VH-VL binders against Exodeoxyribonuclease I (sbcB). Designs and how they scored, part 27

Target 1, 149 residues: Exodeoxyribonuclease I (sbcB), of Buchnera aphidicola subsp. Schizaphis graminum (q8k923r203to351)
Amino acid sequence: PKLFDFFFKYRKKNELCRLIDIEKFTPIIYVSSYFGALRQNMSCILPLSWDLHNKNILISIDLFKDIDKLIVFCKTVSISNISIKDLFDLGIVLVYLNRCPILAPIKVIRKEDTNRLNFKKYFYYKKINLVKKNYFLIDLVKNVLLKKN
Short names: E, the ipSAE of ESMFold2; O, the ipSAE of OpenDDE; V2, 0.75 times the mean of E and O plus 0.25 times the DockQ between their complexes.

## First folded at step 17 (VH-VL; framework fv_olinvacimab)

Design c3 (from b3 with heavy chain L57V, light chain D52E; at its last look DockQ between E and O 0.13; V2 from the best seeds 0.00; counts 0 for: pae O 8.1 > 2, placed apart)
Fold by ESMFold2, look of step 17:
Structure c3 (fold): chain C 149 residues (1-149), chain A 118 residues (1-118), chain B 107 residues (1-107)
Amino acid sequence: as target 1 above (149 residues)
Amino acid sequence: QMQLVQSGAEVKKPGASVKLSCKASGYTFTEYYMHWVRQAPGQRLEWMGEIRAGYGVTDYNEKFKSRVTITVDKSASTAYMELSSLRSEDTAVYYCARGSYHLYFDYWGQGTLVTVSS
Amino acid sequence: NFMLTQPPSVSVSPGKTARITCGGNNIGEKYVHWYQQRPGQAPVLVMYYDSERPSGIPERFSGSNSGNTATLTISGVEAGDEADYYCQVWDDSSDWVFGTGTKVTVL
C-alpha cells in the first residue's frame, strides 16, 4: 500500500532525481522484473554515479549481492579483462531514468515489514560501508561501461 | 554440528606477540565472517576485528588496528588472530565468533585465555 | 561512540519474570541482539533483531525495542538462567558495540 502509492507519485526523470542522493550514499527501492519473481521483482540498490556519457543512466549496485565478492574481483582482475557481464553478475545495475523506472525511498519499508519483504536495512548499512571504503569501484565501473557502452 | 575450536591458553611477557587459532567445522567456512572478541577480567565484551573468510577482506577496531592481524587458512577452515606488543591490560579471554552481513554473532568458540605478566 | 548501558544486576525469584534493559540514544532505530554468558563459558546468542529467538532458546525468552530502551524478558525464570546478559548493536561509527552487562541472580 504505501510503496504502491509512492510508486505513482514519481514517474518522470526530474521527479525521480529527487529520490537520488549519491553523495550521501542513500539506498533506494527499485522495482523491476530484472530481479525476478522469486525476489518479488524488487531490490534495494545503492546509486553510485551517473554514466559519464548518458546522463539518463544511473549506475547502481544491487545490495542483495555479495559486495565483498565484487570488491575482490575488481581489485584482482585487470580492467582490460573485466566484462560488463561480470559486473552485472556481481551486482552492478543500470537504471534508465528516461524509461519511467519504479523507484521509492527505503523509508517506505517500515521496520515491522522488513522481515516480510526481506529488506533489513541494517544489512545494507554494512554493505554501504564496504562501498565507501572501496570508492575506487565507482571510477572502475564508469570506465568499463564507457569502453564497452 | 557447527563448531569453533580455539587453541589453548597462552602465557606471555610484555612486548611479546601471541597468535591464536580458531578451527571451524559444520558449515561452509568461506561464506562467513570470522570475528575476534575479547573480554578482560570483569569487563564487557570488546570487538577486535573481522575477516571475510572466503576473500581475506579484513576490518579492525581502531583501538587495535596497529597491533592486530587477522588471517585465514581456507584449506584448514581456520582463522588466526595475532596481537603484538602485548601489555598487561591485554590479559583477557579471546573468542572467535561467526558472523555474516547480519549484525550479530551466532556461534562462538570456547575462548582462549591469554595472560600477560612479567 | 555509541554507548549501551545496562543495570549491573537483577535479582529474581524462581518462576518470576526478569527484565533486563539496554539503554542507548535512539536504540529503537537499531536492531538489538542479546547474549547469555554463564560463568567461565562463551556467550550464547539468545535473541536477535530485537525479538527473534534462535532455535533451541525457550519461548519464555522474549525481547522488545522502542525509543531509547531495549528489553530482554525471561519469564518463568529457572536457576539455569543465572548468568551475565549483554545487549549488542552495530553502529556506523563504533562497529559492534556491547552493553555493560547485567548479572541475573536467581534467588
Scores: ipSAE 0.343, ipTM 0.765, lowest interface PAE 3.6, mean pLDDT 87
Fold by OpenDDE, look of step 17:
Structure c3 (fold): chain C 149 residues (1-149), chain A 118 residues (1-118), chain B 107 residues (1-107)
Amino acid sequence: as target 1 above (149 residues)
Amino acid sequence: QMQLVQSGAEVKKPGASVKLSCKASGYTFTEYYMHWVRQAPGQRLEWMGEIRAGYGVTDYNEKFKSRVTITVDKSASTAYMELSSLRSEDTAVYYCARGSYHLYFDYWGQGTLVTVSS
Amino acid sequence: NFMLTQPPSVSVSPGKTARITCGGNNIGEKYVHWYQQRPGQAPVLVMYYDSERPSGIPERFSGSNSGNTATLTISGVEAGDEADYYCQVWDDSSDWVFGTGTKVTVL
């Protein structure tokens, strides 16, 4: 109930933007059918950057995915051979702010819901740290996505 | 060597304003929150507000919202807290403290005493 | 408004165990953080997320949180542990909330 109340309160685009801290590598909760019922239709995502051509598109990483696989892939495959589908399969997620996405800070997840939602906060921090150590990933993803625009 | 260094003690009259500074060093200033917390003599810590240093987004304790303004100078890695319409009960030590999305304050300034008296 | 209540004081002999409680309605559903404040000094984080120690905090500091009470436990108390201790939580309605504080005196 508390989670839903938050969503209703911060459904406006300007409020959603307040949740996004790209420079701090602040993870957020993203509720979407994209993640499927098995994942409770939600994931913890890491905002990476805004799209270069559309400020309403937030490039993020699904922290449920294997970040190491993404990193290795991006290190070994030439950027010219990386498709957008490859990135999506490896955990890149585009959030469209103009489509009223359901976003919330991770603090809305109560302790008692952690197991139910399979919210492994500690593991997410480790993955975020991996992204920080491999900052090149952000520019690479941005450049690959330019091919679509 | 993480460090938050605050400006010196202030003495003000009731009705005046005070602006305190908190200079950060040893970390990327724009990647963290800066909180302001005060403590009146013999009293508990009291949260006043926060600012997302990278974006300048603020959130205030409702108690102080009408009188407090928190700002940053990113080029100087410095956060500021201005409190207006000072009252005697505003006499306290004011702390800046670094925060993040982890929701705890891991580093604190040395504190600044503000004395409000007629 | 969410409130955190602590005992005003706890006295303990050197080498013994001090337990500092922090009470709040269903506080066990929240993450509790603890700060140590020695006389004339700024607060220092000594526990976060109920039971995690920051770097530099000795293992004799531990924390727990369940039901309506969070507890900071200091085993093998030393003279340097004499300080005020504050619990803290984040609350949707009250934002950052600190406890009333507990003065730990080492006898």
Scores: ipSAE 0.015, ipTM 0.632, lowest interface PAE 8.1, mean pLDDT 88
ESMFold2 (binder alone), look of step 17: mean pLDDT 93; pTM 0.941

Design c4 (from b3 with heavy chain E31K, light chain S94G; at its last look DockQ between E and O 0.52; V2 from the best seeds 0.00; counts 0 for: pae O 5.8 > 2, grease 19 > 18.9)
Fold by ESMFold2, look of step 17:
Structure c4 (fold): chain C 149 residues (1-149), chain A 118 residues (1-118), chain B 107 residues (1-107)
Amino acid sequence: as target 1 above (149 residues)
Amino acid sequence: QMQLVQSGAEVKKPGASVKLSCKASGYTFTKYYMHWVRQAPGQRLEWMGEIRAGYGLTDYNEKFKSRVTITVDKSASTAYMELSSLRSEDTAVYYCARGSYHLYFDYWGQGTLVTVSS
Amino acid sequence: NFMLTQPPSVSVSPGKTARITCGGNNIGEKYVHWYQQRPGQAPVLVMYYDSDRPSGIPERFSGSNSGNTATLTISGVEAGDEADYYCQVWDDSGDWVFGTGTKVTVL
């Protein structure tokens, strides 16, 4: 009941944007079949930036993925050889705010469910720090998305 | 069973370098971090740096960054730490310790004593 | 530059309770982990994320963390608990910080 009520309160883009704090590196819950049933169709994502061309697209990182692998890939493969599929496979996620995505703050998830689903925020602190120290990947992702346009 | 086995004790002169090893077994070496932590006689533990074994991504304590290099040999499941320009203050027991995205060290090697004296 | 301060020693009679403190500015906003180090041996993790026990650590070990102080509590102290104890945090700058260490003596 509490999580269900939250989803109905935050459906429009302007209301969803209030959940997003890129500057403070605030992770959020994203429920989507994109992640697959094995992962309970959900993940904890870290919003990174808005897309340069489509302001309804929020570029994010799937914090359940191996962030070290993404970072090393971006450091070792030239940008001209990096595909959008490579980035998606390594954890880049696009959230389309105009498609009424299901987003929630981590704190809305019941405490007993966070342990079972590994949604505790401290599991991601090192991953978030890795992103902060390797923020170049944000511009790299934007450029890869740009070259497909 | 899981274990970390370190190379034997070393005696060095000031200005020399030392390269220590840490051989891992009982887990998938490439999916974890290896950390190096030292302890001077009678003093607290001091973190030196880390490496993500599978990818070679490193991070170092600023205090040691100019003198320390951490590497891995993935085929041997072995991590190395090289400390250059040794000083007498570098006399300590050096530990390797396994880490992950968790904020603690769950397994430790037996330690390697490095003695630096004139 | 986050600093963790522990008392140098704690003496406890067998069967009594030892309380080992770890002081730091707003340490309650961080997650504290604890290691036991017997003489001449490597550290062993005995508590993580303030109050969670690793497998094989007896229930008489417990932990708490609030304000400026984290505490490792050992009830029913045994001779085998005599060791040095270190608290540890990971701070937001990416540093792994250990406390000054506490020698627990069982008299």
Scores: ipSAE 0.526, ipTM 0.811, lowest interface PAE 2.1, mean pLDDT 87
Fold by OpenDDE, look of step 17:
Structure c4 (fold): chain C 149 residues (1-149), chain A 118 residues (1-118), chain B 107 residues (1-107)
Amino acid sequence: as target 1 above (149 residues)
Amino acid sequence: QMQLVQSGAEVKKPGASVKLSCKASGYTFTKYYMHWVRQAPGQRLEWMGEIRAGYGLTDYNEKFKSRVTITVDKSASTAYMELSSLRSEDTAVYYCARGSYHLYFDYWGQGTLVTVSS
Amino acid sequence: NFMLTQPPSVSVSPGKTARITCGGNNIGEKYVHWYQQRPGQAPVLVMYYDSDRPSGIPERFSGSNSGNTATLTISGVEAGDEADYYCQVWDDSGDWVFGTGTKVTVL
């Protein structure tokens, strides 16, 4: 109930932008059919950066994906050989703010709902810490996307 | 049957290095983390570091980062922990423990006593 | 960094209830895990995610966590429950933090 109330209240782009804190590595809830019914059409995503050419595109990581796999891939494969599809398969997600995406802060997930939603906060923050320790990933992803756009 | 079997007790001089092993069985070794935790006599458990066995990615307690190295041999399903520049205060029982993204340690080795004395 | 504080000891008679607390700033916002360590043995996971029991752990073990205190409750205490108990959390710094430990003595 709290989650849906928030979605209804904060659906405007200017309000959604307030949820995004790239510098502080603040995860957010993203509701989208992209994640499938098995995941309740939602995921916790980590905003990484704004697209360099389109300020309405937020580059993020799906924290449900194997972040270690993404990191290893990006360390071992030449950037020239990395495709956008590779990144998407490994958990990179583009959020288009001009398409009225459903976003919410993770605090809207009550502790009593964590099991029902299969939401483990510390699980995601573990992965966030991996991203912080491998900051090169952010620049690499940005560059790959830049080359293809 | 899940099992972590650690190497035997060690006696070392100050300044020396020690390398402990932890052999895993009963599960897919490369799908989990292996943690190392130590316990000095009469003291609390102390986390030293972790390794993602499948990728060899490590993370260390800042306290030990300069002296500890955690590695794995995937073919042998074995994790290793090497601690250098040993001090008397490093005298402790060292445990390996299985972990995952769920962030609890569900299986532990039997422990290895390391004694550092002049 | 984040600190977990436990009472050094808890004494309880057989058949009674033992409560082991783990204090930390806003610990209720974290998931707490508990380990039992009998003398001369390795730790054993007895509670995870505040209140979930691993397979093989009897129902007389329960856990709660709110505010600044997590609690491991052992009802119907038996002689075999005599051990050291440690709470544990993962903090945002990337470290694992264990409590100071509580020695449970069965009288």
Scores: ipSAE 0.020, ipTM 0.697, lowest interface PAE 5.8, mean pLDDT 89
ESMFold2 (binder alone), look of step 17: mean pLDDT 92; pTM 0.938

Design c5 (from b3 with heavy chain Y32H, light chain D95E; at its last look DockQ between E and O 0.03; V2 from the best seeds 0.00; counts 0 for: pae O 10.7 > 2, placed apart)
Fold by OpenDDE, look of step 17:
Structure c5 (fold): chain C 149 residues (1-149), chain A 118 residues (1-118), chain B 107 residues (1-107)
Amino acid sequence: as target 1 above (149 residues)
Amino acid sequence: QMQLVQSGAEVKKPGASVKLSCKASGYTFTEHYMHWVRQAPGQRLEWMGEIRAGYGLTDYNEKFKSRVTITVDKSASTAYMELSSLRSEDTAVYYCARGSYHLYFDYWGQGTLVTVSS
Amino acid sequence: NFMLTQPPSVSVSPGKTARITCGGNNIGEKYVHWYQQRPGQAPVLVMYYDSDRPSGIPERFSGSNSGNTATLTISGVEAGDEADYYCQVWDDSSEWVFGTGTKVTVL
């Protein structure tokens, strides 16, 4: 069966929450048409924080995106001039848990499928470490998103 | 508190059919796969097939494909496995097992003994 | 069909370490899961994704998988560990395959 056979459309929030570990910077698989067919409608995302006003919204970063660009952008552009669109374009992703998103641990990716899916874990962890070193990013993103609310 | 409760032991004649049930509780039935695995006396575990409980999609071991049918009743959170054209070698304990994230089997029923004899 | 080969039996003294192997061609490229089955009972998941322990499984249980061999290691073996152990993989032929099973006897 295809990789996506391992996913169900509907998952309860409590089950999904078990996959989410913000403190440990645990990456997870997110299946969504948001990522497009070229990416097989999936990405490895890094949960960063819960939304300040809505705990059903998980702020994440798409680890497929260039994290360096995001960091540089956030360092050089005044927060007042950063739009939500800018963040989305640079890899920020909002996951709405109340909409039954398809989330899964990275372990659902079979070893034999890693090449096919171009799922290079070591690159993702490098990016995660980069985010850890630039922890300010998390607060900045939270504040920018707060402007929308 | 997750639990799989299977139907009782069956005694069948060769050529007959048997339909076993597995009632799930303690979790969202439609969010998991249900597998059927059997074990003949003194033998290893043998996977028979699976069903995507939410969609009713099935996949079978080629060995049993022609004789096995797995179904679900979502309203009853119950999975079924019917095996036809029973043979003496079908004598075994049959287990249902939940597929966690559709991979490993994290919860198992207590098993149902099916005895096929003349 | 993909085959998983296990030693039929492993004997170990209490407090010692038992190692149960699961052999398969290039099994290291697959995720291996392990199940414990005590006499007269249903199988219980004791290891998944090669080396992850389900909740409730003691740290005495560990797993590894590389090359052609996956291994379930039980340190500090106790009487309650006496059981049959089965490895499991997903086969490319779209079926789950169980190992031949290993009976662990605590002497």
Scores: ipSAE 0.000, ipTM 0.607, lowest interface PAE 10.7, mean pLDDT 88
Fold by ESMFold2, look of step 17:
Structure c5 (fold): chain C 149 residues (1-149), chain A 118 residues (1-118), chain B 107 residues (1-107)
Amino acid sequence: as target 1 above (149 residues)
Amino acid sequence: QMQLVQSGAEVKKPGASVKLSCKASGYTFTEHYMHWVRQAPGQRLEWMGEIRAGYGLTDYNEKFKSRVTITVDKSASTAYMELSSLRSEDTAVYYCARGSYHLYFDYWGQGTLVTVSS
Amino acid sequence: NFMLTQPPSVSVSPGKTARITCGGNNIGEKYVHWYQQRPGQAPVLVMYYDSDRPSGIPERFSGSNSGNTATLTISGVEAGDEADYYCQVWDDSSEWVFGTGTKVTVL
């Protein structure tokens, strides 16, 4: 119930952009059928960067994925062998703000709902630190996307 | 039963290196981090570094970064920590400890005493 | 350089309550974990995320964290609770930080 109230307040791009703070590494909730019903059609994502050409595209990381695997892949595989599908499989998520995505701050999840929804925010802190220490992957992802268009 | 079994005590001279082992059993080794934490006599615990066992991704305390190397042998479910250029102040008990994306260490090895003296 | 400070010792009578404090600037904004270390033994996790108990830790152990102080509370203290106790946080800059340690003596 708190998620849907928040969604109706924040439907347009300019309102959604207020939820996004790349510089502070602020994770947000993203509700989308992209994640599938087994994941209750939701995840916690970490916004990384705006796309270089289309500022409606927010490049993010799915924090439910194994971030170490993404980092090691990006460190060890040459860029000519990296496909965009590889990055999506490893947790890169594109959020199109002009498509009215359902985004919300983590704080809208009530503490009681954290247990009921099997939703644990504590895992995000270490994963966010891993991204901070491996910020090279941001440029890598942007370059892979640029070469595809 | 989960267990972390460490290699035996070591006596070293200043300037030498030491390589300690930590054999894990009772859990999926590759899904966890292995950390190394030391404790000098009468002192607090001090984190040295970590490795994500499944991928070999490491991170080190800046204090030790130039002298410490953490590795794994996945087939043996064993983590290793090598500390080079030993000094007398490196005399301590060295623990391996299991971690994950959680912010704590839930299982610890028995510790390995390393003594550095001339 | 995030620092955690603990009292060097705490004395408590059997059956009474021991309170072990862990001081840090704005530590209430962090998650505190606690370890028990008996002489010559490895640490054992006794509390995590401020107030959660690992399996096998008695309900006598509880924790709190607010402001600049986290506290591990042991009610109904027994002789077997004599040990050194360390708080620990993860910090954005300093990473894994342990407290100075508190020796609990049961008299």
Scores: ipSAE 0.446, ipTM 0.788, lowest interface PAE 2.8, mean pLDDT 86
ESMFold2 (binder alone), look of step 17: mean pLDDT 92; pTM 0.939

Design c6 (from b3 with light chain Y49D; at its last look DockQ between E and O 0.86; V2 from the best seeds 0.00; counts 0 for: pae E 2.8 > 2)
Fold by OpenDDE, look of step 17:
Structure c6 (fold): chain C 149 residues (1-149), chain A 118 residues (1-118), chain B 107 residues (1-107)
Amino acid sequence: as target 1 above (149 residues)
Amino acid sequence: QMQLVQSGAEVKKPGASVKLSCKASGYTFTEYYMHWVRQAPGQRLEWMGEIRAGYGLTDYNEKFKSRVTITVDKSASTAYMELSSLRSEDTAVYYCARGSYHLYFDYWGQGTLVTVSS
Amino acid sequence: NFMLTQPPSVSVSPGKTARITCGGNNIGEKYVHWYQQRPGQAPVLVMYDDSDRPSGIPERFSGSNSGNTATLTISGVEAGDEADYYCQVWDDSSDWVFGTGTKVTVL
């Protein structure tokens, strides 16, 4: 299938970087056992920022998670009381580019494949918009990760 | 059965405020969004704003942001929309509609007519 | 901002096919939804995600979307299909946008 062709094409780190567009809030497909078999070991993630100390670490959001819950948590809990585990539980994902992650552009998912793969694109873009409107989230996540490293 | 029941018709003077209610039943209220959409006579539908019922997070149409407030009472499974500084052009039927992360509105209230006249 | 344009009216004889168009720039890249609104009633979702029918909507209703035009097709039109029809999309900058509406008249 087309999806696998893209996996092979973008297997190199330099090609993977081309898929990452933080400024434009471009979602990408991430294949990882982290998401479990029930989710077919994949998710649509939103790149947020590069780690401040390691440029090979991409801070992202799992768009399958409840973004509203993450937003509320980050608004109500003092940053000093937020742990990395809290963020991970709420959908923050670290992608290590130096570990040859399987990434693909979201366009590899055709409309006719959306139901089969359970990837509703519009579902993710609404969440992306929520992140855009709550931009503070990006800085907060970066700072929490910075303090713990 | 899914149902959204809205409060009754309102007649207001210019400059006044109106607060409408929308009572939901037949589903878990806190798991969905509630949208407010209005329709002036002979005009198209116009989105006003939304609220995530479970968290109270809101988002508004920029056109109404300064005058509209959307709230919920989770215990009553009821959403509210308050529109202030009413004008004659605010005369319309106001609808509540259920939404989610899906980008359509699958259930609608019966609508509430708000008439603004001097 | 993003705009949706519909023909103001469509007339059709009973048993014939009505086609309601919804125009927008690159609308084919969006999911389009359709609502039916009979006189004096609230809107009812009749099509979502371009071509999916909600439960209770007859197969006579179908939808398509490509390029700059989405289309709601009603085959075997009945008197009860007389209504206003609105297309809708979500836009990143404009949130929910409704079309101008099309009045379908059954002759």
Scores: ipSAE 0.379, ipTM 0.813, lowest interface PAE 1.6, mean pLDDT 91
Fold by ESMFold2, look of step 17:
Structure c6 (fold): chain C 149 residues (1-149), chain A 118 residues (1-118), chain B 107 residues (1-107)
Amino acid sequence: as target 1 above (149 residues)
Amino acid sequence: QMQLVQSGAEVKKPGASVKLSCKASGYTFTEYYMHWVRQAPGQRLEWMGEIRAGYGLTDYNEKFKSRVTITVDKSASTAYMELSSLRSEDTAVYYCARGSYHLYFDYWGQGTLVTVSS
Amino acid sequence: NFMLTQPPSVSVSPGKTARITCGGNNIGEKYVHWYQQRPGQAPVLVMYDDSDRPSGIPERFSGSNSGNTATLTISGVEAGDEADYYCQVWDDSSDWVFGTGTKVTVL
């Protein structure tokens, strides 16, 4: 299986950082018990920003979540009333690169395999485009996370 | 059981506006996108815009962005599309169509003919 | 701008096979959907994700997509299959793109 071979190769922070391109809105596969066994311990995430205080922390968004709901919440709720818990409930995820997270680029899943793996890539393309068109979200998330540090 | 029923044909003068409706039934309206797609006589289908019915988030084709407004009434399970500053080239059949993150249109309304002539 | 090109028309005898092509640059990397539009009627989804059939579409409809060409295939063509057929993709630069359309005539 090509996916498992790829995971072994990418273990160190320097190698993992090569998968991350925030400016190109590059989604990645993240395997973690954080998501739970019902989700097969994995998700497709979109890196948003590095944390200002700890450069091992990659602030990301879980693309399995309802991105429309996150956007509307951030547009309609006063910024002073938005909590870190709200953001985590709506899909914000922190990835700690110094903890050897299991990451892979989404392209390692072939198009013809996406049906068998229930991992269709088109599901994420529209969600990434929603984030691009609502770029204010990235700054808002960074500000809320800064205030709680 | 699933149905999209659109409002009746309209005849307008250039410079006027038109507001079309699309009433949905047989599914949970707030969980899907509603799209508006038009077809001028003898032309291909042309996407105009979308709304996420449950949240009111819209996105528009740049060609129409300055003239189109898409809204919903969640309690009536109804989507609306208003096109302003009408021109003769806006003469077309306007369809509503249901969509999701799957990026295809699985159900279509019957279409509404809008005729713009001086 | 991403463009989808279809032949303007295809003629087929009853009982034979119609093949409707949809050309696009590297379209095989996209998911192609197909709609049937009978005269004076709304489009109906007949194929999605390249080769998946919606409920109620007969198995004589099939689809494929590789390289620069997607194809909708209708075997055992009947008079009721006479319609316009459109391919469609979503593209991150051009959004919702429909093909130029193919009129299928059954002679």
Scores: ipSAE 0.439, ipTM 0.797, lowest interface PAE 2.8, mean pLDDT 87
ESMFold2 (binder alone), look of step 17: mean pLDDT 93; pTM 0.944

